# Designs tried in a protein design chat: VH-VL binders against Rho GTPase-activating protein SYDE2 (SYDE2). Part 2

Target 1, 120 residues: Rho GTPase-activating protein SYDE2 (SYDE2), of Homo sapiens (Human) (q5vt97r660to779)
Amino acid sequence: IDAFRHYSFSDQPKCSQYISGLMSVHFYGAEDLKPPRIDSKDVFCAIQVDSVNKARTALLTCRTTFLDMDHTFNIEIENAQHLKLVVFSWEPTPRKNRVCCHGTVVLPTLFRVTKTHQLA

## First folded at step 5 (VH-VL)

Design b20 (from b1 with heavy chain Y51H; framework fv_firastotug)
Fold by ESMFold2-Fast, scan of step 5:
Structure b20 (fold): chain C 120 residues (1-120), chain A 124 residues (1-124), chain B 108 residues (1-108)
Amino acid sequence: as target 1 above (120 residues)
Amino acid sequence: EVQLVESGGGLVQPGGSLRLSCAASGYSISSDYYWSWIRQAPGKGLEWLAHIDWSGDTYYSTSLKSRLTISRDNSKNTLYLQLNSLRAEDTAVYYCARSEYFYDTSGPYYFDYWGQGTLVTVSS
Amino acid sequence: DIQLTQSPSSLSASVGDRVTITCRASQSVSDYYLAWYQQKPGKAPKLLIYDASDRATGIPSRFSGSGSGTDFTLTISSLQPEDFATYYCQQYGSWPYTFGQGTKVEIK
């Protein structure tokens, strides 16, 4: 994934590696997905911050083992430690959706006061 | 059906370390589930210690985070817990347990299958 | 953290009695994310109820759960000899997930 981040932190010690701010995460697709039993299967992508779902895509069609997409998530995070991108198979009842793929982005460890960071 | 078998308990000296194992059968620990360690001191209630999700991300009790490591070996379908700097207060039955993973805002963490438990006694 | 308080801490009952156990949360539990467990002496806890009111597989119909927000109830409509145990509630509406202190159901 391609990540553009606006976040803030301080020189004051935090109890762990936490971060806050507005984040833009660009997702270009996924490969090596868990094969669906049906050739054409509806999936969606979600972004999670510390195990809480923050945003998701519309339904997408997954064919074979790959998903081709171009989507940007714009999320606000507060005191966050982990960010995950997860592909779920769609079921009418959301609690029944199963994971097809994931990616985890470790938020940077920072010890200086700043207003904005952009990682390339 | 899921079966979980803990091992590695017994008598441990204060200041030592413990490494517990949980062998799972009937389901893969690398599939769509969370796997947890939960303990219970004699005559007391349940205390969640740590979990690892199917992706390998780990989560820890704040009071034990500095002494605790959860890990797994997918090839052996086995979950591990390591606890360092043992104290008398760590005397408990240690359980491993499974939780299903769904999409929702909170994540689902009720424990639908539990192992039999392994007793750890910390004393000299 | 959401703290769960069970009431009563213990009770004495006879076979055939209707038993009610309550679980009160220090703040609202979202989306009915509350479970109940039964633990018999020397055994692991067993899931009885999840999502406040859904019975787990193989659990007898005499066990029922209800409630929302901060107040949840487990009811055993006609107590059987095998039901003498300690019962725990657990919330999973917010992190960290927490358990109640337990309610011991003892024979009269």
Scores: ipSAE 0.017, ipTM 0.574, lowest interface PAE 6.2, mean pLDDT 74

Design b21 (from b1 with heavy chain S36G; framework fv_firastotug)
Fold by ESMFold2-Fast, scan of step 5:
Structure b21 (fold): chain C 120 residues (1-120), chain A 124 residues (1-124), chain B 108 residues (1-108)
Amino acid sequence: as target 1 above (120 residues)
Amino acid sequence: EVQLVESGGGLVQPGGSLRLSCAASGYSISSDYYWGWIRQAPGKGLEWLAYIDWSGDTYYSTSLKSRLTISRDNSKNTLYLQLNSLRAEDTAVYYCARSEYFYDTSGPYYFDYWGQGTLVTVSS
Amino acid sequence: DIQLTQSPSSLSASVGDRVTITCRASQSVSDYYLAWYQQKPGKAPKLLIYDASDRATGIPSRFSGSGSGTDFTLTISSLQPEDFATYYCQQYGSWPYTFGQGTKVEIK
């Protein structure tokens, strides 16, 4: 979407336990994916940080419910809260990429101070 | 499969506040999609109000942004909408809905699942 | 903001008729980012068409969408009794996302 968006300013306090830095995410594949919504079985995987796309794999073929991949994402994060791996289908129409497989993974919140979780 | 159930509607006084809830089942609101609120005044069309995505990022209607707050409770799989400084014009059926999105944009798209709606009447 | 205007605002039709509803945008909608919804009295809207021409899951083939840019059309090829409803278009090509005013399809 190429548009001027009008968002309410969010002054929700930032979590002081979240950190910034370089994160490496190793992706070995996915199982139990739902079939693509349309005939196209070409897919790609993307990593999102707080709903912002940071990186993606090359185009892959999803024949059944199994996706075989060995890929490492090296991403920079800034006060990040959520990491997400998403499988998208490739659409013939430019910029028309859809979520085709239900292999979405929400990564644990690893940006919080570990001792906070160890005590709880 | 995915079900959305709104609650919290009813008769509210002008100048008061409203807090609506939307209980989602069959899908986790923290795992994917945009989740939001749309309202419809009696006999009128649809008006989008607010979205929250799985990461907690919020999006608001410019005309209502000073009066709206959207939030969620991931442990209860529930969305909330707070609307302040109520006016007669806020009388409407309020719907909770899930919105699809695409990789090449950070915004919500079309609504694939809707709740049944809850009627809010702003009157003395 | 992109304003969507539907034509006609209402129409009367008989079972078996071909019904056409038009949605016109005040400026170009990019990438076919337009959806159509059906709403029956007292019920929530139901997604029919997305990306201008793709049918949502479970939607009968008699519903079809077409168009691009500023002019979009929803067609019901053979109107059934359950199709008497109000239809809305929605664009998501530009923020803020907007809806048309609705077209009511009534029994003739």
Scores: ipSAE 0.013, ipTM 0.561, lowest interface PAE 8.1, mean pLDDT 75

Design b22 (from b1 with heavy chain W35M; framework fv_firastotug)
Fold by ESMFold2-Fast, scan of step 5:
Structure b22 (fold): chain C 120 residues (1-120), chain A 124 residues (1-124), chain B 108 residues (1-108)
Amino acid sequence: as target 1 above (120 residues)
Amino acid sequence: EVQLVESGGGLVQPGGSLRLSCAASGYSISSDYYMSWIRQAPGKGLEWLAYIDWSGDTYYSTSLKSRLTISRDNSKNTLYLQLNSLRAEDTAVYYCARSEYFYDTSGPYYFDYWGQGTLVTVSS
Amino acid sequence: DIQLTQSPSSLSASVGDRVTITCRASQSVSDYYLAWYQQKPGKAPKLLIYDASDRATGIPSRFSGSGSGTDFTLTISSLQPEDFATYYCQQYGSWPYTFGQGTKVEIK
């Protein structure tokens, strides 16, 4: 876990291998989030496959820069190469949601997740 | 705190090539941003050229796609623009600029930080 | 493509004046997806307003934006010496994202 704290989720290498099937992705939480505003703790998490949004959580409360959760995404993928876990700040207008944190996983190794402390 | 510094501009002959650099500091270009190149011909308006997002996906202006390549080096926190087959009408100040990533964005919506620009002059 | 036309193309004003710049789109711009930039001679553009009316961080309250659909306005309520510049609108409601031709605000 410590080894992953030094890596950027967005620095994942391109992988030429593709996979298809039903995937279950378990998300345990996030650290080092940048809240959208000083008095706002509202965030939500989304899962993207090859830059396409597949699923999201309900609105969640972030504790300062820490999000504690236990959520499973069940998604169907086809010839997919990259899986991304993204935490967004909530805004009244959905398209104004700001990214707080993200992660990217190459699909042949779903259990190798990197982490970033660099946030928007 | 956030700074973008372009370099690599200069005088080049028609048909030539040039590679521009944009060194970013105060944030990581590989995190939650779109990075774009935008140009401005002398006395003219702004023209968007290309973007690269935090995942490495790229997109180009339709009129210029065959002559441009946008890339980055995450280890150097630097953005690049390769210009090929340059013409006199490509003479412009070239800016790099940053845009925030939003949940359902289809591209770099607006540009919150810009570099100072680097001048490319194409003349025989 | 959505074409943005700014009016006037140039104007002369004095310190303390109220300045209004209009940006008209050839097609309706969705979701207030319009930004305004300020550019001084020899310098890069600076973001002033986004989402038609939201002021960017650090931008003085004398700058305000309004509008929807095809008609958008940037207002400077009391022009200061540092406000003499060229102003550009930009839409991001439809790809490709386009800029207006600019409005030059000059000293009278």
Scores: ipSAE 0.014, ipTM 0.620, lowest interface PAE 7.3, mean pLDDT 77

Design b23 (from b1 with light chain D31S Y32D; framework fv_firastotug)
Fold by ESMFold2-Fast, scan of step 5:
Structure b23 (fold): chain C 120 residues (1-120), chain A 124 residues (1-124), chain B 108 residues (1-108)
Amino acid sequence: as target 1 above (120 residues)
Amino acid sequence: EVQLVESGGGLVQPGGSLRLSCAASGYSISSDYYWSWIRQAPGKGLEWLAYIDWSGDTYYSTSLKSRLTISRDNSKNTLYLQLNSLRAEDTAVYYCARSEYFYDTSGPYYFDYWGQGTLVTVSS
Amino acid sequence: DIQLTQSPSSLSASVGDRVTITCRASQSVSSDYLAWYQQKPGKAPKLLIYDASDRATGIPSRFSGSGSGTDFTLTISSLQPEDFATYYCQQYGSWPYTFGQGTKVEIK
């Protein structure tokens, strides 16, 4: 599901033969989130590269199924294929942090992604 | 509300191939989960085969990796399992199943929704 | 690979009985990542317990799980007619994820 309405990517590859470089990923909002559990009204966002967590936000308060963001992830990627943004509900036990929404970008097409385009 | 319906089973010949389908409803297969294939030979236990996650990452049982392909079609909300070089020991009920995706999960932990299964019989 | 051995392989019980099924791991299961499933003949498995002791949504309170490390137990405190089934444990503490051989709970 495409839950993100505003995003942009700025990618500066270190090597032309591979998908590598410093990447700035800006996220401005999300909607169609699953309601968080009653005991976990807070959410956080994580960015993953090839299923490995690279960075996350501080806790954000989720009001219904809409989340305003305005967060920039600055990450270094090396020979990567997939970029994921995942919103998790917060729980004191990390294994109970459930996915509320997500977006995925296939890195070979990432250079064409701008703020007005949808995450796949 | 989540329903999984497998199809594509039946009698197949040794050395042949099978392609199973799992139609999901009530939830998008591109949202928030690991999706697995698990089989059960008649009268025996459960054996995990492969998963595909919401982003398209796949992983396979090492004993069957050379014969398995898991895939999906997001537009049809359907999972697929291709198994090649069939043998009599591949006779089993094949299930598709969903696993929750948590922060820093390393795979499909446990399976909270299962399809009804489709029987595959490999016999000459 | 972590091998899961269930005891007993089968048991006979009457409605109202307390039933205990044990799952023994060949190595310690990290984070007590163990689940229990119920399977009736001709049906798919149904999740009962996850993370050793957490009851899945909609599962009656008579089902409980306990244990840690290598020794895990599923308890049915007062067996009901619908509980006659085969029960399986599964570990997800290390790859590859493995299942026990099953315990059949039969009517006495």
Scores: ipSAE 0.016, ipTM 0.613, lowest interface PAE 5.7, mean pLDDT 76

Design b24 (from b1 with light chain Y32S; framework fv_firastotug)
Fold by ESMFold2-Fast, scan of step 5:
Structure b24 (fold): chain C 120 residues (1-120), chain A 124 residues (1-124), chain B 108 residues (1-108)
Amino acid sequence: as target 1 above (120 residues)
Amino acid sequence: EVQLVESGGGLVQPGGSLRLSCAASGYSISSDYYWSWIRQAPGKGLEWLAYIDWSGDTYYSTSLKSRLTISRDNSKNTLYLQLNSLRAEDTAVYYCARSEYFYDTSGPYYFDYWGQGTLVTVSS
Amino acid sequence: DIQLTQSPSSLSASVGDRVTITCRASQSVSDSYLAWYQQKPGKAPKLLIYDASDRATGIPSRFSGSGSGTDFTLTISSLQPEDFATYYCQQYGSWPYTFGQGTKVEIK
């Protein structure tokens, strides 16, 4: 399931923010996904930071709008703004691996949620 | 079927600015593609300017980055290009174009659908 | 930057002719990541070939691409009247992505 951890693809422009450090992202599953494309028998999930692929899962079989998995990504980020979880259709040739479904989390949004908590 | 229609061209003064629009139909610009602006000076070749991807991440030509802003309005399914400090050499037909989003690349590869283009003439 | 040089810059040919256009890169294009476009006067470019040899959807079989490394070719096996156009190559094997200067095909 951790077969393709810490994958980094190309040098990309990154958002300049003060958010840096080690991040663990636990992905349990997803609902309301765009169905896999008919030409794809398998999918895989990748985590991207500011448009750079950082890690991915092993292949998963998905034919519905529901994906059930239990995977933790451990990544190191520097001055990051956006974290994306993207589901790709699998093809033997990587250039044909197309986006099937996705979710995006803005890192400042996660930080703001934490800072709004109050003690009872 | 994807259709792209550019607008906002015309005659503009040197030193001014322009804002071009690209209305997409048949596909959502918030879906899984790169969306680019490409220009062509009269009688010359093609020059890539900028892209925005399905998530809103942008990238610019290094020679033009300080003068360009690419943006989108998902509710209008429209792509925009703002170009400032216009010069005579910015005279060109401006196209918007779609590119497939693949796992193994960090940017647009090739452009499978193009708009009709809009002519911008920078002259006194 | 990888510069793409097309040859010839222009040619005149008759309907039914076999036409070849070459695209030469100043450096090797990784993974044969090269595309060809057709542009008719007053119109936008149209994708013909991608990944050096894969034909885009709806493109007639008379169009074919080949090559690797620094030398690529676009071939039209039997030129038709509607093939009057300028043809451009584009590489995406290395950033920044670049286009050739174009080859104008005029029907005699």
Scores: ipSAE 0.023, ipTM 0.630, lowest interface PAE 5.1, mean pLDDT 76

Design b26 (from b1 with light chain V29I D31E; framework fv_firastotug)
Fold by ESMFold2-Fast, scan of step 5:
Structure b26 (fold): chain C 120 residues (1-120), chain A 124 residues (1-124), chain B 108 residues (1-108)
Amino acid sequence: as target 1 above (120 residues)
Amino acid sequence: EVQLVESGGGLVQPGGSLRLSCAASGYSISSDYYWSWIRQAPGKGLEWLAYIDWSGDTYYSTSLKSRLTISRDNSKNTLYLQLNSLRAEDTAVYYCARSEYFYDTSGPYYFDYWGQGTLVTVSS
Amino acid sequence: DIQLTQSPSSLSASVGDRVTITCRASQSISEYYLAWYQQKPGKAPKLLIYDASDRATGIPSRFSGSGSGTDFTLTISSLQPEDFATYYCQQYGSWPYTFGQGTKVEIK
């Protein structure tokens, strides 16, 4: 991702408020991540649709503040409005998995603010 | 470290509206956390009101949802609570509080950082 | 909704005493999703214990939590003057998340 570039949401009215269908989401990596609480913690990436977890990656090794990966999520969505990409620190107990970084895409538009969300 | 400072309290008339602010410093309100409003009537216990999460999703107490609006201004790093149709029963100290966002969360689990609170008195 | 009932509602104890506060849920709490807070007069609550037994950062070892299901306990092993406060339990195992009514601890 480019530290000095960001894509912004349009203020114009949307033609469609919700979308449905099979979606492929390609995640290429992240940088400028918040360090895990414990130096050696692994991470994983999850995809959420309207605040519901739909899929996640296997465990990935985070190098200090950046993550190299090339992963595709294939998900079925129905009347969805928001898509979120979230990187969690891994813990054996899921309730202790903490957010490392995140990004949001509004599904009726394909804009995101990478400078705000730290995801690409 | 995180510091939360509430403002906007004071004396308000019944039937009026209230807008509270919570200025956050040391951390961005658009990252990593749930941000909640919780109130406490004089001599009573704690009552959770609403949250907004890092992505802007909001949720409200069922008993108050028609009268509450939680919002934020990311550029000011500030949270807001709007409460309409005020009643004497809304007299309370209002707190903003932070809660960690975990993979299995369905809401703000526990509150690890609180503001000092702002007193709202609803009286004619 | 899960109702939390604390007992006792208030107590007075001497410095050095072992103090036990209980929190009873109206139905079983999933996992160990219970927290304890300390609130001093005129101040905001402070997190003491989360996940029933995990002590929050900076909280003295004299504070401990235990329990599961419907019965939970906060113990202060040796009460200090600064422990004068009201203590609240909170569950987050089932929405809506609820608080207990509070237990006031007064030091003689």
Scores: ipSAE 0.045, ipTM 0.652, lowest interface PAE 4.7, mean pLDDT 77

Design b27 (from b1 with light chain D54S; framework fv_firastotug)
Fold by ESMFold2-Fast, scan of step 5:
Structure b27 (fold): chain C 120 residues (1-120), chain A 124 residues (1-124), chain B 108 residues (1-108)
Amino acid sequence: as target 1 above (120 residues)
Amino acid sequence: EVQLVESGGGLVQPGGSLRLSCAASGYSISSDYYWSWIRQAPGKGLEWLAYIDWSGDTYYSTSLKSRLTISRDNSKNTLYLQLNSLRAEDTAVYYCARSEYFYDTSGPYYFDYWGQGTLVTVSS
Amino acid sequence: DIQLTQSPSSLSASVGDRVTITCRASQSVSDYYLAWYQQKPGKAPKLLIYDASSRATGIPSRFSGSGSGTDFTLTISSLQPEDFATYYCQQYGSWPYTFGQGTKVEIK
């Protein structure tokens, strides 16, 4: 009962390959979220490429255990290996933002069809 | 509370390979943290080797990346480090350690919990 | 890579002394991202100070950190018998992480 349907990668680098180009990632929502931190009830979603933040949503109100949203990230990637969608709790100081849930995609993926990739 | 216990050290011949384990208790290794391996040669300072984060993303010391593999088994709550092509200079106590993960972080921070260490001796 | 140089490499002190250890970076460490560790023989390092000046949980008030940019200092205001150890600085302002070479605090 993961919050995201994610394309996991092995603990060993086996089918590692770098890709470049424009990518559209469509996010429909999340279920079974971890509770937000006590000092924050709002969340935001960020997309990371090789652990670097590339884009994020505006602040979203977390309704107990789910996010209901419809968002597309359009990103340009270069020699990338991992793509992550991460939900963070919001805090005024970004250093205090903590992971609520995540989905991870190893690039390239078997499901890269019609330049549309769905992670949720 | 986080407790880390390393194992798998011992005497190994030059050119050999060794797999170290770090069993975590009190906290899940798939949680919001970086998990690192750090070594210390006898009488020398500390050298960071590799990390794996909550999502399974890995990073390695540039000088050692061809000889190191960091991995984990979430079901066993255990971290691993494999060392290949061992040399005398790999003789060290190997520690696993935890570091916090935040949105504005491009890598681990400081290390708040350390294991007791396991000694690897490469005979020469 | 940022290289950290600790000074002195060793010192001899008596219980009750004020001890000062410095850590100099080869280039500026951003955002006060520097930590100090204590290591006793046969033991793992223990976090003392993070973010240059914040004491870790359970660390006595006699330990204090200060500094910014390229110059950082760890001070032990009144050395206790249990403080004879090796001390290391570590920066996390730039990847990859680097540690100082260590400063051994020995009994006089």
Scores: ipSAE 0.029, ipTM 0.626, lowest interface PAE 4.7, mean pLDDT 77

Design b28 (from b1 with light chain D51E; framework fv_firastotug)
Fold by ESMFold2-Fast, scan of step 5:
Structure b28 (fold): chain C 120 residues (1-120), chain A 124 residues (1-124), chain B 108 residues (1-108)
Amino acid sequence: as target 1 above (120 residues)
Amino acid sequence: EVQLVESGGGLVQPGGSLRLSCAASGYSISSDYYWSWIRQAPGKGLEWLAYIDWSGDTYYSTSLKSRLTISRDNSKNTLYLQLNSLRAEDTAVYYCARSEYFYDTSGPYYFDYWGQGTLVTVSS
Amino acid sequence: DIQLTQSPSSLSASVGDRVTITCRASQSVSDYYLAWYQQKPGKAPKLLIYEASDRATGIPSRFSGSGSGTDFTLTISSLQPEDFATYYCQQYGSWPYTFGQGTKVEIK
């Protein structure tokens, strides 16, 4: 058997499924945030489906390392596998808005492992 | 402060496999960046291969997708590229490189930090 | 795919010369998503310019970029000894990410 077989699609986990429909996502806040290296406390939260931005909050002021909020995203998804909740720093030019932290949920599984990353 | 060091290159026979490593120091690979592999055949230009982002999402060059796997180990602060079914035309210096993650982007932008590269030679 | 063609493929210049390198795209590059890199033999590429005209941190003011759409230019206003290298353009406005073939700047 060739080394090819270990990288064919038939050797990949088959537990990834696509989900379609209307989804309500409740976001209650974030902890352990670091302000961007450029001294700023302004952030916003976005919801991404398969790495595509679907919705975002208004601009929020982060309280040192803690963000209190209560926001519901109502989104329509098609053939989706991953849902991401991401906090971005605010800059006037959107291309400069960088990730402060995130959490990822594998659809169709609820409340999976969350990953948090902080800016230096 | 920021350094990327590739390793794992060497001489491989056609049809063989090889795993390249990229050890990062001075910063965490689990932070808010895209991490890419880019190769350069001797005397030729640059070719982008794959990325993995801060969330673990991956994307591959269409022509090489079935022969590559990009991954990372956050506990070792190391990025990997698995190469399978290697051919003579895969002979190249392989670089790992970082790209910023921004709200308005669907993939890596420009590459602001590069490793020194590791040479992979595919020959009988 | 967006193909990037650099002109010239090589040039010879002297210290103090003004050097101009062009990068032409086969179709329009959106939002100035074009970068320039410098590469010396045996070394990794180094970012010089991003978003067509923004200079990367620590890059001398003699390097400048301009252009939009399909036509982009890198200019070195007064060539220094350390500037003899190969220069590459890269677009990131569309998948797949593509690089130009490179322009070698050689000593006269």
Scores: ipSAE 0.037, ipTM 0.635, lowest interface PAE 4.6, mean pLDDT 77

Design b29 (from b1 with light chain D54Y; framework fv_firastotug)
Fold by ESMFold2-Fast, scan of step 5:
Structure b29 (fold): chain C 120 residues (1-120), chain A 124 residues (1-124), chain B 108 residues (1-108)
Amino acid sequence: as target 1 above (120 residues)
Amino acid sequence: EVQLVESGGGLVQPGGSLRLSCAASGYSISSDYYWSWIRQAPGKGLEWLAYIDWSGDTYYSTSLKSRLTISRDNSKNTLYLQLNSLRAEDTAVYYCARSEYFYDTSGPYYFDYWGQGTLVTVSS
Amino acid sequence: DIQLTQSPSSLSASVGDRVTITCRASQSVSDYYLAWYQQKPGKAPKLLIYDASYRATGIPSRFSGSGSGTDFTLTISSLQPEDFATYYCQQYGSWPYTFGQGTKVEIK
């Protein structure tokens, strides 16, 4: 909605509500990534809800320190407060997948995610 | 290369409060790790207390969560533990410890780096 | 909560001996999520083994771990003077994360 065009990270209101429902998250890319390991340029993106992994992309090739992508996550959430997008480097052992980039979003209130034109 | 240095321990009377600090050097506390506090009573075993992760999410031992607060100051690269309503059984050496944050971890698994510890004595 | 019981609680051994320490869980530990630590008097614990059998960086090959489910073992194949210490197991298969009570390895 148009209200989001004027929001900045520092201007976002605090929300303590728990949100439930189906959510679509569009991710267009990332810049200023930590350099991947010299012998691995592959990354993947994950979406976390309240610090739990909910979805991830297939492996993507990272070009230097930027990732160019266009992906939509469709997830079902229950009583959620925070949504994180995290870019991980791919390593031969999964426990070595390092965080390259991250962002956290406090889930919006109903007024910020639904456009309503109710009169009066 | 990596150092964790705890401070702020000492003698406290029952019912008192204390704030412990853990100064990290050689790496950033806001990077891809979990940070925990773990204690050990004299002559006893280890007890995990709390963690904070790179994003600021916290988790506490269920028996102690009402008396503990874990926090950090990223600009000082320092981890804190606030202890309230102290009892004699809280007498212990308190350690801060690091745990890797990977895609397949949902919390601190094992602790690969530990500080020297700071002694807290609760006595009347 | 998963309770970890170590046996023996203490043992006496000589340099060159093979030492075996066991850790028994009250419930099955998933995915080999068990670690072993060494602690010398007045010092912080040091990670030896993680995921039941993988040695941490810089740990000598004489230390080995094995086991799954409820029964786990730490073995020191040829005890050295610097190995006299207390050893702890820790599980991370479920919250809360718990430690064993420790096994003290003393000089005979």
Scores: ipSAE 0.021, ipTM 0.627, lowest interface PAE 5.1, mean pLDDT 77

